# VH-VL binders against Flagellar assembly factor FliW (fliW): the designs that were tried, part 2

Target 1, 154 residues: Flagellar assembly factor FliW (fliW), of Carboxydothermus hydrogenoformans (q3adg3)
Amino acid sequence: MFILRLFSPAFGEIEADESQIFSFPEGLPGFSHLKKFLLIRHRDNSPFFFLIAIDEPEIYFILIEPSRLLADYHVELSCEQQGLLHLSEETPVLSLNIVRIPPEAKEMIINLKAPVVFNLQEKIARQIILDADYPVRYPIPLSKVKEKADAGTK

## First folded at step 8 (VH-VL; from k6 with heavy chain N31D Y108T)

Design m4
Fold by OpenDDE, look of step 8:
Formats: structure tokens, sequence, C-alpha cells
Structure m4 (fold): chain C 154 residues (1-154), chain A 124 residues (1-124), chain B 107 residues (1-107)
């Protein structure tokens, strides 16, 4: 099993397996040269993720599962967009949204216009610009984040 | 160094339209939102709107909705603001200003690069 | 719309003095507040973003504080080059709005 070890100033030493590495063929806006990212869940059952650039570990993004905040938010991809991500009906997909959370902030700004969509099978991902009229900047209180009920290990 | 260059001045008659330009140099044009802000003589700053080229979206202050139109030419790295039905009250310095919207670590938020502004004078 | 109100409208300080500028929001903007410096005849310059983060190249004597509705820009020791108008701006919700500005002069 391949283990990636990197140092990020924000996170320190990070160990991850290959299943957490995603290719961004087009990079991310503003970072087109960065093609490989590490996706790490913040905590167990946390809706928050960190997306860390492998080639420049000082660069990272905070992402969130939108379903944990907005019940009516739906990501619809075009056929072209699905093709770019090699998505089929059977492809496991993860859709996350980039958020901005300043230090000590009580509210986050979420980008609903352009989610990051992950093909969990092929380990490729892309930020997709939705056709739907979603805001690029949508403020949401952090207190509205829904925690998954710990399935009580009875 | 990233610079935003604007024409120095425009003079228009009431009821006409003006299209102001903002040319970006020294950076990636599409990686930033472009804001337009004006300042009447001796007054504070007033936000007009923004355009995010990569998303093809623009947001306007309600005051300018229907009268201001923001566009971009990616090939020339130029942002434009067209303002129609000009009034004397539109006399102001109009600034374009760049903002990072990627929300990555290390990003500087806010309008970190400004044009020198264009003085628009609307007079009969 | 969120109304930003700055205070005072103007002030004159002596060199080396501590300067405090205030900005109040009509409703909470959390930490989504910026400060700009505008010297006479110049375009605004970003000083502070996210209420307390200094922009690149901004001297250490400038600091931002506050959250929700009350914000402060502080100059620990005012210098001659600090003569300017200072603007606060919220980017919490659209439309983005600025305060009316504070004019800082040196005695």
Amino acid sequence: as target 1 above (154 residues)
Amino acid sequence: QVQLVQPGAEVKKPGTSVKLSCKASGGTFSDYAMHWVRQAPGQGLEWIGEIIPIYGTANYAQKFQGRATLTVDKSTSTAYMELSSLRSEDTAVYYCAREDYYYGSGSTYGMDVWGQGTLLTVSS
Amino acid sequence: DIVMTQSPDSLAMSLGERVTLNCKASQSVDSYLSWYQQKPGQSPKLLIYDASNRATGVPDRFSGSGSATDFTLTISSVQAEDVADYHCQQYYSYPWTFGQGTKLEIK
C-alpha cells in the first residue's frame, strides 16, 4: 500500500494512502499548475474536508458536504461535465463545496456556484461551474452544520 | 507586478452612455473577480458590482441594476463597465479593483489591486 | 442593505499618537470586513481583510479588530504618511457596502 508523506505548514506531517489522492487534470482556478491533491476528512463523520496540494502543501482548501447545510442544493452535471469526470450511473461520486472560514468566524462563505466533484473510482476531480443560478458567495452560520448521528455502536 | 490600467477621464452628456475600461497586466485575468467602485467628489466609496469571468456571473448593487453592465474580454484581459442613462449624480471617479475568490490558503481577500480610476464627468 | 457607519468623520492627531478608527455595521457581518487606506489623489489600498489580517506590505503599526457589528482600525503610532481617508467595507452579503470614510490628518 502506497503511503504518501508530506509536510504542510498548516497541518504538520501528514500521512495518507493513495485512495486519498486525486488528480485534477485542469487544476483549480488560480492553481492550474497543481494537478494532485490530497483529500482528508477533518474528523470522523465531519462534513468538513481539507484539500491539500501535494506539490505545494502550503496551499489547501476547506470543503464541506453541502447536504449537511442545504437540503435544497442539488448538483446537476451536464453530459459534457460527466464525461470530463468519467462519470457513469454506477460511479461513486463525492461533491463538495469550497468554503471560506476566517479565523474566529461564526459564519462560513460557501461557493455554491462551483462545487468540486470527485470521481471516487478513478480518483479524478474537477471544480464544476453549475448552470444553475447559485451564488458564488453564500454566508451560512457554522451552527447550521448538521452532524451525523453517531450510529451508536451498540 | 499586477496593474489595472484605466483611462484618465471621460466627459459625457446627461442621458448618454459610457463604457469604461480596465485593463489588467502582469497576472492571470480570469483568476480574479473584478469589482467596480465609484467615488463622487468628496464622498465615500460606493460599490457598483462585480464580475467573475471564470463563472460568467455578475452581481450588481440594486441601485445600478439595469443601468450598469459589466463585461470582460478575456483575450485582452480587459474588464468593462457600461453605464447608461447618465445623470449629473454619476459624476465620480470610477475604480476597477481585483479580488481573489478562490478561497485557498494564503489568499488575500478583499480588493487588493486597484486601478487609478477614471474620472467621469456628466454635464450638460 | 447593511449600512456601515464610521466614526469619527475626521480627526487630527499628533505624530506618534495612537489612532483608533471605528466602523459599525447595521447588522452582523461576522469577520467579513476590510479596511482601505486612500491617500489624497490616490486609489484605495487594502490594509486589513477578514477584520484582523494585514494585507501584504502593510506596516505592523496597523491592526484591525472586532467582529459582528463593531470593528476598529488602530494605528499604534501615527506617521506623516498615514494622512489619508480610511474606509471600512463589508463583504458578508450583497450588496457590498462601504462606510462613509474617516479622514485622518496630522496636527
Scores: ipSAE 0.836, ipTM 0.929, lowest interface PAE 0.7, mean pLDDT 94
Fold by ESMFold2, look of step 9:
Structure m4 (fold): chain C 154 residues (1-154), chain A 124 residues (1-124), chain B 107 residues (1-107)
Amino acid sequence: as target 1 above (154 residues)
Amino acid sequence: QVQLVQPGAEVKKPGTSVKLSCKASGGTFSDYAMHWVRQAPGQGLEWIGEIIPIYGTANYAQKFQGRATLTVDKSTSTAYMELSSLRSEDTAVYYCAREDYYYGSGSTYGMDVWGQGTLLTVSS
Amino acid sequence: DIVMTQSPDSLAMSLGERVTLNCKASQSVDSYLSWYQQKPGQSPKLLIYDASNRATGVPDRFSGSGSATDFTLTISSVQAEDVADYHCQQYYSYPWTFGQGTKLEIK
């Protein structure tokens, strides 16, 4: 158990433990120098997550878990991609997609082409470019997200 | 400090093709969307299409599908637009522009860097 | 295609006046709207993105507002260097489309 405390201009003081830290061996495109990120769920049973660079916490990404919103969206990894993530059949995996939400926007834009895939056991993650023909800019109403989040709060 | 460098002019005959170049410098090339926009003399701006090099995907306005092809050469940080079956109405200044679309917090969205344009003249 | 209609087509202003340029979309573009300035003989320059955010280096006299279908670019006190064509552009849905432009001149 380790409590990490860091300051982010967008989030203020954050307390987290090591189980929320992921290594990105190749970083993210345009941020290849950033190798460690903190993954925080927005709220219990929210589809939103924040991915915050530990070394430069002013840099962050908004991620969404699309499975509850987009029934036809499937992340299928090649054998090579599974190897890069050290995945076996029993490895717990989380797949999230980067979104863009301008201030006051009513719709967000999801990158369905390139999910960020997390190996929850070894705490490594990579952005994976899917072979399937998914759009890079996929709009979805925020009201649909709020409806699904509320339904999932139980 | 990012710059997009384009040749100043091209002259072509109707029915031929042209391949316009746009060389980018500064930052990482593959993390931008590259757009192509044209402006006929005395007219407004017309979007042709975009390419997102990191994904190898391109999108075109329907008017240009089948005639325009967008490509990139990552080794030279150069984007290309090929336009085939040229007509005199294709005479215009052709701009390339980058969009910092993919990045996280603090990114400027929109076409924030433009080339100076290439004047394509199509005449017999 | 989403049609972007700007008004007025042109206007002439005295130095220091407040300028209001309008852009109307044929259907909602949410907040996915940019404004560009194009000085004579130059390529466009990004002024405003996401309807209201100023791009780097853009003077505070420029501001954007609006959402859905009706957008406004305001220049609070016009300067001689502001002589240009101004274009709005939506990036909500493909294809991206521009308004026809508004030409701003000094009297």
Scores: ipSAE 0.619, ipTM 0.839, lowest interface PAE 1.9, mean pLDDT 88

## First folded at step 9 (VH-VL; from m4 with light chain S31R N53K)

Design p2
Fold by OpenDDE, fold request of step 13:
Structure p2 (fold): chain C 154 residues (1-154), chain A 124 residues (1-124), chain B 107 residues (1-107)
Amino acid sequence: as target 1 above (154 residues)
Amino acid sequence: QVQLVQPGAEVKKPGTSVKLSCKASGGTFSDYAMHWVRQAPGQGLEWIGEIIPIYGTANYAQKFQGRATLTVDKSTSTAYMELSSLRSEDTAVYYCAREDYYYGSGSTYGMDVWGQGTLLTVSS
Amino acid sequence: DIVMTQSPDSLAMSLGERVTLNCKASQSVDRYLSWYQQKPGQSPKLLIYDASKRATGVPDRFSGSGSATDFTLTISSVQAEDVADYHCQQYYSYPWTFGQGTKLEIK
């Protein structure tokens, strides 16, 4: 079994398996040169994830399951977008949103316009810009995060 | 080093339109939101709006809704702000300023790079 | 719209003194608050973001504090080059709004 070991200044020593490594063919905005990322859940049953750049472990993003916040938020991908992610009806998919949480903030800013979509089978991911008119910056109290997971929509 | 370059000055008559440019150099144009802020003589700063090139989205202050139009030319890394129906009250220095929107751990938020501003004078 | 009010409008300080500038929001902006320095005849420069984070290259004599509605920019020991207008700005909700500014001069 392949085990990745890396040191991140923010997280210390991290051990992960290959199932947690995702390729970003186009990288992410501001970091187009970074093509491999480690996805780790904050803690058991937490809606928060960390997306850590493997080549530059000091770079990471905070992601959240939108279903834990917003019931009416739906990620709909075009056929082209599905193709870019090699998605089929049988493909397990995870959709997360990047959030910004300043130190000591009580509210986070969530990017609803451009979720990060993960193909869990092929371990490919992309930030997808949705056609829907969702805000790039959506303030929401951290206290509104639900402890129970709701059913997600592909 | 990233720079935003703006023309020095524009003179317009009331009722006309102006299109101000902001050319970015030394970085990735599409990785930042571009904001427009103006400052009337002896006054504070006033936010006009922003455009996020990658998303193709723009947000405007209500005061400028329908009168200001933000656009970008990605090929030339240039942002534009068009303001129509000019009034004497529109006399101000107009700044473009970039801002991070991708929220990485190393990101600096706020408007971290500013143009030198364009003085727009609206007079009859 | 969230109204940002700065105080004082102007102040004159002696070199080396501690300077305190205040910014008040009409409603909570949490910690989504920035400070800008604008020297005479220049464009604004980002000093502080997220209420207390210093932008790159900003001297450590500058510090930001506060949350919700009350914020403070502090210069621990004011220098001659600190003569400028200082602006606070909220980016919690659209439209983004600035305070009216505070003019800092040296006696």
Scores: ipSAE 0.870, ipTM 0.936, lowest interface PAE 0.5, mean pLDDT 94
Fold by ESMFold2, fold request of step 13:
Structure p2 (fold): chain C 154 residues (1-154), chain A 124 residues (1-124), chain B 107 residues (1-107)
Amino acid sequence: as target 1 above (154 residues)
Amino acid sequence: QVQLVQPGAEVKKPGTSVKLSCKASGGTFSDYAMHWVRQAPGQGLEWIGEIIPIYGTANYAQKFQGRATLTVDKSTSTAYMELSSLRSEDTAVYYCAREDYYYGSGSTYGMDVWGQGTLLTVSS
Amino acid sequence: DIVMTQSPDSLAMSLGERVTLNCKASQSVDRYLSWYQQKPGQSPKLLIYDASKRATGVPDRFSGSGSATDFTLTISSVQAEDVADYHCQQYYSYPWTFGQGTKLEIK
């Protein structure tokens, strides 16, 4: 384990260890040149995460774990997609969705069509486009996020 | 610097169809949503629909559902809008516009690059 | 469909005056509102997105404010090159819709 020290205009100085660093072999759509990201949780019990580009730390994404908010949302990866992520049946996986939250907005917009899937063993990740017909722009009240976070404090 | 290039004018008869083009130059084409917006003479702007090439999805205003078809040719970086069963009230300037739909911290949201528009005239 | 209503329909201003343009939505669009400038014979140009964020290259005399149903575009000191139609547009719910526009002229 080593400690990464990083400065981000949005977050200031950040200290993190290697377990929080993920390789994105093809980057993210629109950001194909960014191959390494730091994943940090907003706070304990928060469904929000930040994904910060290590090489350009002014660039970051806000991610949310949808399972706590959307019971019917199901991430199904094709065999090809599982291969791209080096997944086997025993591989621990985390699936998060990119959100957009304008200043002072009451609702966030979630990209349900393309979750970011993390191989927690090999520390690789990709944004995966699902075959299912999920919306790219799905609004959800921010108040629903706080209610679910408070209710599920573990 | 991304630019959207559209032909200047098209003339069509009622009942026919038209396929309008919008060629992108500069930047990666697949990274954007492409919108089509029209403006009848002396009128406001009317959204027709969008296509998001990486997801292969298109959304249309109800008024155009079944008449408009949005497609993209990634190899030529060209978006197309086909409008069938043309009527005189379809006479308008048709714009294509780009939207950055990725939710990165540095992204500009909204239709930030517009073509110059194609004047479609539908008359007998 | 969400109807966007702009006021006034037109106005004429002296150079250097402060201009306030209004946009009202028929239902809440939260912060998902943009403003476009369209000069005569030209395509629209994005000015403001997310209700208040200035697009790249837009002079700081342009500012946006508002939420839910009531929005304003402010030009703090009108310049000659600001002669244009101004359109608000919501992108909260499909279909995306524009206001009818406000025509700004210089006296």
Scores: ipSAE 0.671, ipTM 0.857, lowest interface PAE 1.4, mean pLDDT 88
Fold by OpenDDE, look of step 11:
Structure p2 (fold): chain C 154 residues (1-154), chain A 124 residues (1-124), chain B 107 residues (1-107)
Amino acid sequence: as target 1 above (154 residues)
Amino acid sequence: QVQLVQPGAEVKKPGTSVKLSCKASGGTFSDYAMHWVRQAPGQGLEWIGEIIPIYGTANYAQKFQGRATLTVDKSTSTAYMELSSLRSEDTAVYYCAREDYYYGSGSTYGMDVWGQGTLLTVSS
Amino acid sequence: DIVMTQSPDSLAMSLGERVTLNCKASQSVDRYLSWYQQKPGQSPKLLIYDASKRATGVPDRFSGSGSATDFTLTISSVQAEDVADYHCQQYYSYPWTFGQGTKLEIK
C-alpha cells in the first residue's frame, strides 16, 4: 500500500494513501504548475475539504460540498466538460466549491461559478466554469452549513 | 515585477465615448480579476466594476450599468473600460487594479497591484 | 449598497505618535475589509486585507483590527513617509464600496 507523507505548515505532518491523490492536468488558476493535490475531508461527515498541493504543501484550498449550503445549486457539465474529465454515467463524481474564510470570519465567500469536479475513479480533477449565471463570490454565514445528524455512533 | 500600464490622459467632449486601456506585464493576466476604480479631483475612490477574464464575467456598480463596458484581450494581456455618454462629472483619474479571485492559502486578497491611472477630462 | 464612513476626515500628527483611523460600515461586512494608502500624486497601495492581514512589504507599524461594522487602522509610530490619504473598502458584497478617505498630515 502506497503511503504519501508530507509536511504542511498549516496541517503538520500528513499521511495519506494514493486514493486521495488527484491529478489536475491544467492545475488551478494562479497555480498552473501544480498538477498533484491531496484531498482530505476535514472530519468525518464534515462538508469541508482541504485540497493540498503535493509539490508545495504550503499551498492549500478549502472546499465545501455545495449541497450542504444551497439546495438549488446544480452543477451541469457540458459534453465537452464531461469528456475532459472522462466522465460517464457510471463514473463516481465529487463536486466541491472553493471557499474563502478569513481568520475569525463568521461568513465564507464561496465560488459558485467554477466548481472543482473530481473523477473519483480515475483520480482526475478540474475546475469547471459553469455556463449558468452563478456568482464568483457569494457570501454565506458559516452557521448555514447543514450538518448531517450523526447517528449516535461515538 | 507585475505592472499595470495605463495611458496618461484622455480629453473628451460631453456625449462622446472613451475606451481606456490597461496592459498587464510581468504576470499571468488571466489569473486575476481586473477592477476599475475612479477618483474625481479631491474626492474618494469609486468602484466601477470588475471583469474576470477566465470566466468571461463582469460585474458593475449600478451607477455605471449600461454605460460602462469592461472587456479584455487575453492575447495582449490588456483590459479595457469603455464609458459612453460622457459628462463633466466623469472627469476623474481612472485606475485599473488586479485582485486575486482564487482563494489559495498563499493568495493576497484585495487590489494588490494598481495602474498609474488615466486622467479623463470631459469638457466642452 | 453598503456605505463606508471614515473618521476623522483629516488629522495632523507629530512624528512618532500613535495614529488611529476609523472605518464604519452601514451593515456588517464581517472581516472582508481592506485598507489602502494613497500618497500624493500616486496610486493607492494595499496595506491591510481581511481586516487585519498586512499586505506584502507593509511595515509592522501598520495594523488593522475590527469586525462586522467597526474597523480601525493603527499606525503605532507615525513616520514622515506615512503622509497620505487612507481608504477603507469592503468586498463583502457588490457593489464594492470605499470610504470617503482620511487625510493624514505631519505637524
Scores: ipSAE 0.837, ipTM 0.929, lowest interface PAE 0.6, mean pLDDT 94
Fold by ESMFold2, fold request of step 13:
Structure p2 (fold): chain C 154 residues (1-154), chain A 124 residues (1-124), chain B 107 residues (1-107)
Amino acid sequence: as target 1 above (154 residues)
Amino acid sequence: QVQLVQPGAEVKKPGTSVKLSCKASGGTFSDYAMHWVRQAPGQGLEWIGEIIPIYGTANYAQKFQGRATLTVDKSTSTAYMELSSLRSEDTAVYYCAREDYYYGSGSTYGMDVWGQGTLLTVSS
Amino acid sequence: DIVMTQSPDSLAMSLGERVTLNCKASQSVDRYLSWYQQKPGQSPKLLIYDASKRATGVPDRFSGSGSATDFTLTISSVQAEDVADYHCQQYYSYPWTFGQGTKLEIK
């Protein structure tokens, strides 16, 4: 049984197990050197997640599950992209989008062009650039989620 | 650490085109949005457009749509802006500027690195 | 286009005085507002983003406030090196637009 312990300035002391750790073979934009991240849901029933760099835990991202908010948003992966993520039809997958929420803002900005896709079985993830003409900077009212994003204000 | 280097000046005749360069050093070019902003003599700043190299997307102010073309060469970390059908009113200093458009904690959401600018003079 | 209007057009202040610069948007830009400093003959430098967050290396005497349409840049105790043009800029809606600038001078 593997328990990860780390300290993050934004989150304090964190205990997590192996199932919450994902390998990012290419990292994320601006952070290509960060290859391992801890994925934590904000709280039960929240559409928000935190993605925390294990090697530099002061670095984190706020993610949202768009399916709760955007019925017409589709994440369609090419065969090459599916191969990079080791996906088959039976592989459990989670797709999340990075957001930013300025302090006291009424709207958050979602990157719909490039979701982060997680292979939940093999624990690998990548940011995928979609072929569809989705915007990189898509505003959504925070009232649509009925919750303020706590992580962006911490 | 990140620096944007631009040529100092260009002189062109009306009706021609120009391709301005902006070379980035000290960072990975693909991880930034690159903006182009101009400033006519004695006037304010005017946004021309942006290009986001990792996504291959560009956005332009309507005034420049169809006249300006933003491109990047990722192998040389160089951004380019081509402006066609030049007019004397296009005489200005043209800046390139970098934005960390997609960043985690501690992110900055503005143009935090600027080139020194290229003075474009359009005259007959 | 969202028009950004700054006031005053120019301002002369004594060292150590408190300076207030205003920026008004023609429609709401939420909190998506930045301030830039441009010293004579130089390119702009980011001071404030997201209405109130200081960029790295910006002195504590600079602060930003406001939301929606009305924004303020405050310099709590103006210094000689603060002589510059100050521009607000919205990044809520394309095209991104700047105010015309406020010129700050020391008396």
Scores: ipSAE 0.611, ipTM 0.831, lowest interface PAE 1.7, mean pLDDT 87

